# Designs tried in a protein design chat: VH-VL binders against q9vpl3. Part 147

Target 1, 224 residues: q9vpl3
Amino acid sequence: RGKINIQRPKAPHYERARVVAVTQPKYPELPKAKSCFKTRAERTQQQQENPYNEIIAREVRNWLDHSRLVAFFHLSSITADDIFRVRVQLHKQNLHLKSYGSKIIEQAVKNTRYEAIVPLFHSNHCIVFSPDPEKTAALLRIVRRVPQMVLLGGIVEETMLSRNQLVAYAQMPGLHAVQAQLVQTLSQAPGHLIQQLQAHQNSFVQVLDVHAKNQMNEETPKST
Key: E = the ipSAE of ESMFold2; O = the ipSAE of OpenDDE; V2 = 0.75 times the mean of E and O plus 0.25 times the DockQ between their complexes.

## First folded at step 6 (VH-VL)

Design t48 (framework fv_imvotamab_arm2)
Fold by ESMFold2-Fast, scan of step 6:
Structure t48 (fold): chain C 224 residues (1-224), chain A 120 residues (1-120), chain B 112 residues (1-112)
Amino acid sequence: as target 1 above (224 residues)
Amino acid sequence: EVQLVQSGAEVKKPGESLKISCKGSGYSFTSYWIGWVRQMPGKGLEWMGIIYPGDSYTRYSPSFQGQVTISADKSITTAYLQWSSLKASDTAMYYCARLDYGDYEPFDYWGQGTLVTVSS
Amino acid sequence: DIVMTQTPLSSPVTLGQPASISCRSSQSLVHEDGNTYLSWLQQRPGQPPRLLIYKISNRFSGVPDRFSGSGAGTDFTLKISRVEAEDVGVYYCMQATQFPYTFGGGTKVEIK
């Protein structure tokens, strides 16, 4: 696709400039310390050579695309043995507990309809996926006994739901057309839902910040 | 119960084509990576490559790029490792393994292995 | 590629004695997500490999507590507190921090 001998400098000035650049490699002999910064081409090549994040991001994107139920949780300190036991319990109900780094999630959703969820993952988190939205009730029953997991909200049938809306949905006995209509009725604009989810998350962060400041014996700022 | 079941042993001649399989069961096949590992007789383990069955995305180790083809058929929950023309140096035990980064345990389950013998 | 160097090549042990296997990587195994994807695999004679330990020190389900992993950065150790007859086999360290994934050369644990 590039410039070949057939398309040599007979072309306009633009093409002539390209041919001169191709035939005279000057920059590699003059570059300043490359350790201080990398060129765009070097960054692109480096990502292409070691695309490890893309390996993990594909897993995240697939879970999002093939799950009719996605629930977002804040995750407090928990042992590997305890989280494994929770995963086993959830798996029996076709519920899949996953944890991914925030950078991986951002890369997975950057060009998708799910991009708005990225702010939810700046703190410690986990996500539960299921192809079966009628398992929402089973999910909430199981996590009720796991105080380290705090429900933030979720997605049901591609509709974003707040914590309270997801809890309401969970009280429905099964999946049918009427429940699908209810989900649509309960839905909010994506911006409004994210704002509600962020408010819950921000409240938790504010509680942690106030607690930390109080334990360090600092004065709490006034907020009215 | 999570299981990876591989196809049976193969005895082939140099130049022949071969396709071996790894069938997953007891889990969401399209949600997990499948990797292939070679172990030559009396030697250690070598990573060949991986596939994500959900979209058939593949990555090969440099030593195996162009030597084999990895594929998957999600309708029958099966991953494949294929050679267009076998060489005697392909004689080895081949294992498939399941990968899941969301659990942070990327090598949790392995197939029983497929012995491939290539001789004249 | 990250090169994984494993020592010793073989470890003949008397039944009931401890065994220790070392694994060194040519570069840090800390991923940008903060995790270290260093695993230990056991391969008993005639069997496929099985996961023993993941992320340096976490035992996989069903793995006896006599197995323990430790280490950081580029130096890692697998310890068997008291070797039993069923522990005979080859042990491999493996990294999944960068692609291509790479294995150590293996350490053969055998009874004297």
Scores: ipSAE 0.210, ipTM 0.594, lowest interface PAE 3.4, mean pLDDT 77

Design t49 (framework fv_imvotamab_arm2)
Fold by ESMFold2-Fast, scan of step 6:
Structure t49 (fold): chain C 224 residues (1-224), chain A 120 residues (1-120), chain B 112 residues (1-112)
Amino acid sequence: as target 1 above (224 residues)
Amino acid sequence: EVQLVQSGAEVKKPGESLKISCKGSGYSFTSYWIGWVRQMPGKGLEWMGIIYPGDSYTRYSPSFQGQVTISADKSITTAYLQWSSLKASDTAMYYCARLDYGDYEPFDYWGQGTLVTVSS
Amino acid sequence: DIVMTQTPLSSPVTLGQPASISCRSSQSLVHSEGNTYLSWLQQRPGQPPRLLIYKISNRFSGVPDRFSGSGAGTDFTLKISRVEAEDVGVYYCMQATQFPYTFGGGTKVEIK
């Protein structure tokens, strides 16, 4: 049994807490080099893990950089044959279905304008990429017949859109000026886009997950 | 239809240079990795290295680092495997294969192979 | 490098009988993301390799139901429930969890 709270006696815990409290004012924060000191194992893990993750992350960044349409989906259990059939249908429309683990997505988008999408990937997911944003309507028609894929949102012409905004975009005529204006109008709609995407995903997760989480009412300062 | 089509068989002498090709079609060439695999006569498969045509990033297996050069030309959707100076031990069948970490079916398509024979 | 060990080296089987191939890795093949990039390839005489199974147990499109994969961590198995004449060839396990990608030594399936 390695649980600290079970092994912790009452008196020693109180005494320890007091010692820690009185030492903090006397001893200033450790120098950066020492406060960031890592064990050999931690350094080895970071080096070994990062090269492999970087190979896959390169792929993700390339798709993001060369796609004018990116759509994010929650993916429920689906057979290999069914997903292959969907991929073939999408490929004929120049739509490319990809699946990457959350750690790889996080590494790929870290320190980029797309970092906000990371929370979308805490459960099973997939992404559809295309260089042609006019294919959004074709994408939605194909996915409508795949109940295991649930649209969460996406990026069109480098602008993040919620599920409803993507549906609206798909219904527009194929005129570049009109589509660009729509994207700008949709992105300025009331509400926080990231929060809207997370709320939609959280609502979906709550339907599936028996262990619902309530974090909306918590008094948490932004970024603190 | 996704296809990888390799160049024809080669017969060379030790010390000669050689460049063989693998042409991709039916998919977004710059979005997938191309790997090269060697199979010596009567032996198993060995990974040589990979290239990401999207940015020309290459990574070689340690035993092939410095022995060969892998490159790609996006304009003609073709990957290459090149030797500056062939050795008799380079006699083998060489395959190219498509790899994508985002696909549900990695290593899904292979070229037909290029037989390279190096003899005096 | 991750070493992939296959047994047996050769497997002579009677038509209609099952065949089983084992593959063991020197290290766990679980990637940091939780996926296991263990694949099985079939190479028929004079032909290039063909993907049979990916991520341990998923059959590639067009692969007959008689092929199945199982395993976890470092121990993996490919099973053919009823061997057909067209199944003659060399079978390889392959890992893509860690670079360099490595193959098993191969198992030759032959009809008795």
Scores: ipSAE 0.256, ipTM 0.646, lowest interface PAE 4.3, mean pLDDT 79

Design t5 (framework fv_imvotamab_arm2)
Fold by ESMFold2-Fast, scan of step 6:
Structure t5 (fold): chain C 224 residues (1-224), chain A 120 residues (1-120), chain B 112 residues (1-112)
Amino acid sequence: as target 1 above (224 residues)
Amino acid sequence: EVQLVQSGAEVKKPGESLKISCKGSGYSFTTYWIGWVRQMPGKGLEWMGIIYPGDSYTRYSPSFQGQVTISADKSITTAYLQWSSLKASDTAMYYCARLDYGDYEPFDYWGQGTLVTVSS
Amino acid sequence: DIVMTQTPLSSPVTLGQPASISCRSSQSLVHSDGNTYLSWLQQRPGQPPRLLIYKISNRFSGVPDRFSGSGAGTDFTLKISRVEAEDVGVYYCMQATQFPYTFGGGTKVEIK
């Protein structure tokens, strides 16, 4: 290799590197390939996760849509045997204890009337479903003996209730008593307004807490 | 008492159609998923797909997509696995199993199995 | 797909002695919800599979306490503290963390 070694041709990459430095002197060197591969890996993983999460989310939406009672709990560390015993006791009362990941809950309720529950699931949680809202009292009696489960709130007959409202509901005999309580709450408004709404729009009285959340501000009444 | 009861053994020729069943009892059929699992003679378990009877949503393993159809009839609490045209390679034991993603005990109950033999 | 590898392929064991089965996944089985959906199934000769253990270490109802599960991430173990005649069969690990669900190849436990 003497003569060939002495007259070693300059590698094209040295010439190229110099040309790149001169031709592209205004651009910083970017590890574009690494960035693209990271994005591609993230996209592939996201794509694989989305179908699986949607499968589970369908189950959650079905429970929400077909349950007249839904109760949300924070769940502290508990053994499998202990939670199994609680689940069996609840099942005897037609109460179904379910646990889903926060991401699954978010995907299930996104763009639905239940979206407001998402903040409740930032830590360990579980949900109890039932087609029978009269079982709320039985639910609370069972959970009182499970300090690891802390009631956060719930949904009864499609109406979101705070912890205190759900506890109060459990103490009332049936939907009729809840309607009576709603009428009493509405009586805190000026009496003439309550009387007028009851006389002309009985549906107002029959709506649980909806009036407070949905005002018909832009209604244009007919003039004389 | 939760129970999954599958249809009886089948002996078929290549090219024939077949529909086997899995009947659920002792639980709310529409609130649990039903999965199908294949076990070829002397081999291990392979997951085929699932159905949610509440809305008839199905999802298949890529290996079985287009080869079989999974369906359910909630009025008689029964899930089905069907082939339009059987092959000799479909000879296997087929199991159905119950699962619930919110339950702490997924795939807790299994059917007794349906043996399908496809030979000329 | 997540590949589940079981060792050993067969485990001849003397009655009353312990048995141990290992399961290794090609990817972490920790779900985005923080749970690990790793289950163990038992299949006795001529019978359908039976759930033994779910979420790594939790025994299913009616399963004897001689069965225990352990592990994390990608490596999992099923132990039988004292093998009985009824324990003969094939044991499978299964993952339900990612779709499609996948099973290990199975480990045959039999009396020698």
Scores: ipSAE 0.026, ipTM 0.544, lowest interface PAE 7.2, mean pLDDT 77

Design t50 (framework fv_imvotamab_arm2; at its last look DockQ between E and O 0.45; V2 from the best seeds 0.00; counts 0 for: pae E 4.9 > 2)
Fold by OpenDDE, look of step 6:
Structure t50 (fold): chain C 224 residues (1-224), chain A 120 residues (1-120), chain B 112 residues (1-112)
Amino acid sequence: as target 1 above (224 residues)
Amino acid sequence: EVQLVQSGAEVKKPGESLKISCKGSGYSFTSYWIGWVRQMPGKGLEWMGIIYPGDSYTRYSPSFQGQVTISADKSITTAYLQWSSLKASDTAMYYCARLDYGDYEPFDYWGQGTLVTVSS
Amino acid sequence: DIVMTQTPLSSPVTLGQPASISCRSSQSLVHSYGNTYLSWLQQRPGQPPRLLIYKISNRFSGVPDRFSGSGAGTDFTLKISRVEAEDVGVYYCMQATQFPYTFGGGTKVEIK
């Protein structure tokens, strides 16, 4: 009675293998955890004109109007939990992460100065709003740690910036810092001028003093 | 920290007018909605309406349409709920709450409530 | 109006044991953009309501992990994995998908 080799079971006969292959229960792949964010395709199919969208669009317009910093991000396969974590981090910096449908954004910016942003919203996206443009550096610092968030561009002080421009902006010293430096430089200018003027005067006095001393020495009669 | 602070308890007679307040702080008041919710004694929660303080746009529940007025003063970050003529049936706790239509769900933060008692 | 029906009305629970609350809507709560605005609120005795769960399954800030929400379409469930003394109160489901917003009748969670 041939020892059943448990370590290398002989392949079943071809016919049996075929039957086994066909009868193997195809277990439905566990539905991949539906990302909290519907795919663009799913969002587009469901986008019927809903009066409710007007309510949301109103909110979007208000955020745009009152924000001095707006950043647009593409979201790549991010989970709800990850979004929540990022949201909390941003909120601590007075940065407000929002997610809206593309049609809502379109409705919100229609016939406004923001209409040019519509092409940025053709995928899963989120928007970060802030009343403080100085928070741009903080925003980028936080987002760098989140590979699922890809910066597309933004609006700073009513100016549309590309991704690269926004990064460059974040590297600039704040307006107040620059102003402070300017004031310091300007305040030092008179001091330097006074020093230079005084230096010339002091030099002149020194020359006069030397001259006076030399004259006094010449007037001392050589007592022969 | 986001806070909603409501005005104090009110005791009124039928037929009197009343205006209660909800002051928001710790967030951009004009960027979020404010909703009002009624809770009658020993009963559940009832949505009354919402206002967008940015432009004072309002929506009412059909059950409360014409019965109350919701308003807001953005300069002092305050929302209001008012009655022109109170009824005994208006006796309830009234809550204000913030609504976020972004990633958060409506009514994420609540005021402490204002008890309104209407008795003859 | 969308009618929200909660079951049970009362849920006596032993400390440390799980609790489950059901909420059914008279129509689908799926919004046109795919979001489902179903929230769960907790109201402790003598306190205002507090948001626990938003959009079916998302825990609000500061909410313990023992709270979880699930469901889809018209059927939703709030679960408490281990009930604590502080969990005593009335729980409400709320829909904000359609005006007017509506609440469930509430479920009272009590300690046995």
Scores: ipSAE 0.682, ipTM 0.838, lowest interface PAE 0.9, mean pLDDT 86
Fold by ESMFold2, look of step 6:
Structure t50 (fold): chain C 224 residues (1-224), chain A 120 residues (1-120), chain B 112 residues (1-112)
Amino acid sequence: as target 1 above (224 residues)
Amino acid sequence: EVQLVQSGAEVKKPGESLKISCKGSGYSFTSYWIGWVRQMPGKGLEWMGIIYPGDSYTRYSPSFQGQVTISADKSITTAYLQWSSLKASDTAMYYCARLDYGDYEPFDYWGQGTLVTVSS
Amino acid sequence: DIVMTQTPLSSPVTLGQPASISCRSSQSLVHSYGNTYLSWLQQRPGQPPRLLIYKISNRFSGVPDRFSGSGAGTDFTLKISRVEAEDVGVYYCMQATQFPYTFGGGTKVEIK
């Protein structure tokens, strides 16, 4: 019978005034008002009660945040046994093969620097994560024998690399020093150069400050 | 090798508190979910909730919301299930299990179980 | 909540003969962009559950090939092609496609 819409006591809305007067004569029902005014709390609660995408997107986000190597592949039709054997071989090299729905990946990278990867997931795909960027060569060696997995590109040390750039990265000797040099060369961002210059400037300022203090101490203000 | 090792059996009285543990090893503990499952004597399986140890995010089954607390200590790779006040109806076997949405289905590896007996 | 209904409740079988276990969900587990997280678990007497089949039809590591899973939508089947003594136990289907995660009531497989 009576439609009661319970809100916080001081919220200004016509429906609340009618709820307070429930003991009064019947008023015309405003069913459209109730259906039109889903509260923020109700929407939040509905999202929390059916959080399928959020739960899986948290897993994806954590893998992205803790992997220094991420490689993206197009995946052609492959048997479950074959992909399992590849997964085991990759795991022995600390390479973690994962597959997630495209909408879940989109949610995971939304409002992050990695939003640009979303178009890679329009077709059947898989992702390889690793904390060890030096394992790039091992990754490429293993997947070379798996024609169903076609490299699309990757992320190394937070830098997006094309397929060719990732292949070139994997072939370089002296992994740590060469990897740092390659990533820096490909990411020639003004911000990186400015921070490097500011670090040298800060060191220079510190030397000058010590020198100025020494100059002040050489003069004897208590000579009189 | 992935392994989940749970704490030993517990005999408690109604009203007592209890915290049981599930220690994960052989994998990156913070990269995988841990779920808790109850099995009452002679009954089937009931999902209680999950935790993501990487950020401590938790979700509970509606039937267990407010009844238990799920937590984790990533420094010792251990997840916990805790009651503030046990009831006789809490007598059951409790399992922890690992969940991995990107590789295997949820509950790919299981702990050995912790038997909790609550009686006067 | 998605209700998972298993039949039969009990499946006594002769050694070496096949067994078939059915699981029905109260609504479709099919997603246009996500995985269908339908799995089968085995619980041998006195042991914890173990994963047998994941994503409807994929055998987990170490599971003999006499176990197979099939199905789509709301209707799923676990088959044991030749039941062995070690297959005695309770089998559960389980969905993790939607919260809350839910299990079937179980099917007891035993040797007659």
Scores: ipSAE 0.527, ipTM 0.791, lowest interface PAE 2.3, mean pLDDT 78
Fold by ESMFold2-Fast, scan of step 6:
Structure t50 (fold): chain C 224 residues (1-224), chain A 120 residues (1-120), chain B 112 residues (1-112)
Amino acid sequence: as target 1 above (224 residues)
Amino acid sequence: EVQLVQSGAEVKKPGESLKISCKGSGYSFTSYWIGWVRQMPGKGLEWMGIIYPGDSYTRYSPSFQGQVTISADKSITTAYLQWSSLKASDTAMYYCARLDYGDYEPFDYWGQGTLVTVSS
Amino acid sequence: DIVMTQTPLSSPVTLGQPASISCRSSQSLVHSYGNTYLSWLQQRPGQPPRLLIYKISNRFSGVPDRFSGSGAGTDFTLKISRVEAEDVGVYYCMQATQFPYTFGGGTKVEIK
């Protein structure tokens, strides 16, 4: 993903030029120091590139599966020093700031209950993960001082929340999780009405979502 | 805090088997890769291979493919490096290190190292 | 394999003076995703390596701002603006653009 760097403002253009270059016809490769042990077919270049994306997608799925707090941000231009200071502050609170390409996110969440997040990653983005949902308030306190990070929404205790719902959740200290979920359910009344009107069409998707959620819950690490 | 703790020093004879360990703590073990790096006495660093503990997928440096086996046990958050038959040339310091493909902070945290001495 | 060449092999520096280490790769380190996976590691005597810089110029957590990385394509530089006694050690560049991952030969930073 091409982040624009002040020292290298042509990074996105450079990436596009590189993509074009790799699709251009090339002279046959010249072997180096017995690299001819493998023919192009035996090298399996295609296999090497395909598993790389799937491996990173597996990493993303593991973060999603084992994080009880996931927050999605739009990331405006920010200096390396500023983002580093933000990472330090977040890390002290067991909050982990990560960035992944949009296609890798799409591969990771395709056919899962989190597929709806894909549109959030069509621009510059970053994600904060934590195993501790109690850190939602700490997260929002830290990012208030970082205008370049704009909260888009998140997932808390496997429940997808809008920006406003995450802010409301952060303001409910000491309340039992079940009660918090009930309040959040009531605040989603418009969506629930739409869901009820489409119950027959959505029942299959809901069954798959519940099954996927049960599979993910079964994969929860034994050690916390 | 994030820590990688390696097993203690080993003294072995040529032909013996050995399995050394690297235990991760303070993070989600299955969400990160673990790499192994060799440093021969007085020499620089050599990458040996990596493993993704979430599904035990491994990838080796061509120089080490078939010479060592990398594995992991996610139930005890431990990665392993194993030899079926040691050689004197395997005498080295071995490090494990964590790799994150997200923001790509390769080898962000390192173990303290395990010294392996192979002599007759 | 991508070959990483570091210069100098040894850098004796007066305390408080700057130090500069160069790293050159045999091939471009730009990945197909557009990122350049060039990192710098520090190894103090008797200690394991420590990550200083990743993706050319990004400082890792806890790394002092006197360390900076720069470069593009095949030529990269690590600079220490004011060398302190704790900076004594061997510094390695590393590429992770292509398997196998490869390291530079190392540069020993010593105080005069």
Scores: ipSAE 0.000, ipTM 0.440, lowest interface PAE 13.9, mean pLDDT 75
ESMFold2 (binder alone), look of step 6: mean pLDDT 91; pTM 0.932
ESMFold2, look of step 7: ipSAE 0.248; ipTM 0.648
ESMFold2 (binder alone), look of step 7: mean pLDDT 91; pTM 0.933
OpenDDE, look of step 7: ipSAE 0.251; ipTM 0.672

Design t51 (framework fv_imvotamab_arm2)
Fold by ESMFold2-Fast, scan of step 6:
Structure t51 (fold): chain C 224 residues (1-224), chain A 120 residues (1-120), chain B 112 residues (1-112)
Amino acid sequence: as target 1 above (224 residues)
Amino acid sequence: EVQLVQSGAEVKKPGESLKISCKGSGYSFTSYWIGWVRQMPGKGLEWMGIIYPGDSYTRYSPSFQGQVTISADKSITTAYLQWSSLKASDTAMYYCARLDYGDYEPFDYWGQGTLVTVSS
Amino acid sequence: DIVMTQTPLSSPVTLGQPASISCRSSQSLVHSLGNTYLSWLQQRPGQPPRLLIYKISNRFSGVPDRFSGSGAGTDFTLKISRVEAEDVGVYYCMQATQFPYTFGGGTKVEIK
C-alpha cells in the first residue's frame, strides 16, 4: 500500500502541521516509580497535554473552518483496501475523507461553535470535508455503495444539518434556493438538532440491519 | 422491486374534502422525495409539489401553493395529497413519482394514478 | 419558471421509419452541479408516464436502444430509430434543473 497520494492537499499548513508532528523530538521517559503509580486521571491529563494531539487538533479545526461541506459518518469494520478505494473515489470529487480519535476531535472543537458535534464521535466514525458544497450529491452517490459508512449529519455553509436535511440538500435542484429555505427551517434551538443527530447515530444499527437484509435479497446480475 | 401504489378513483362534489395516498415499497422511503403531478383530461402534465418524507419538508409549485396540502407518514411509507374544498376544476388524473434528482434520475418510478372527478 | 416548448404537436410515422422530437427550454438547463437534468417521458394510452431518458442521453432500465437522446443547453432531441407499434403514445420532455419542475406540451406519436 504505502502513503495515500492525495493529489490536491487542502492547504499548505495542513502539511506543515504533519511535518512538525513527525519531526518533533521524543520526550524523556518517566521515572519507574512515577510510571507505576500514575493515576488514571493523571494519565488522561498527560495524554491531553501531548503536543502531537494538539497539532492534530489544530489540523481538524482548520479543516472545519475552511470547509463549506462537512459530513459525519458512523464507520463499521472495513478493510484498509476498501477504505482506500472509497478515499480515492471521494478525492476525485474534491471530497476528503479523514478519521480522527474521539479525544482529538473533542480537543479540537472544545470552546468553539462546533462543540455540539462531540456526541457523534463516541463510536467508530469518519468525516468527509470539501470546500465545495455542490459536491454533496456526489458524496451521497459514492457512500450509497459503502454499507460500512452510515451518514449521521453534517455542516453546509456553516449550517448544521441532520441526516435527512443533508440528503434533501443533495437531491433538490437550485441548491442556493433550497439552502435559503433550509436555513429558515433550522431556526430551532441547537439542542433539538443535536438530539436529532444523536437519534440518527443510534438508528444506524437499524439502517445497517435493513441494508444487510436488502443485500441478502439482492439478485446477482447474470446478463446485460 | 420499487413500486408506488396509489389509492382508488374518487367521485366528489364541489366543496367536499379529499385525501389521496401514494404508498412506496421496495426502497428506503425516507431516502427519496415524492412528487405529485396533475394531468387534466386530454391535457399535459403539471408539476404540483414535492415532499421529503424523512422530515416532511415540502415545496409547492406557485400555481398550487395554498390549493393543496402534501404530507407523508413514514411509519407506513405513504405520501398524501389533500384538498380542504374541491372545485370542478380539480377534475384530473393525479400521479405520484419518486425523485432522486441530485444523484441518478428524476421521477424514475411513477404510481398508476388516481382519477379524481368533481361534479355536481 | 422555465418554459419547455416541444415540436411537433403530433408525429404520424410509418412503422419502421425514424421519428424525431424537439424540446427547447427558455433558459439553460445546466445545473450548478454540472449536470443537465433534461428527461424524456413516454405515456402510452391509458397508462402512467414512464421514464425513457434522463440527463439528456442516458436510457433508463428496460428502455430499448432504438431510443436516444441528445442536445445541450436549451435545445434537445429525442430520436426513435425505427418506430414500432408499441411506441404509440405521447412523449414529454421535462426539466428538473430549477424548481418548479416543468414539462413540455407533449408530442403524440401515431402510426400512419
Scores: ipSAE 0.006, ipTM 0.414, lowest interface PAE 16.2, mean pLDDT 76

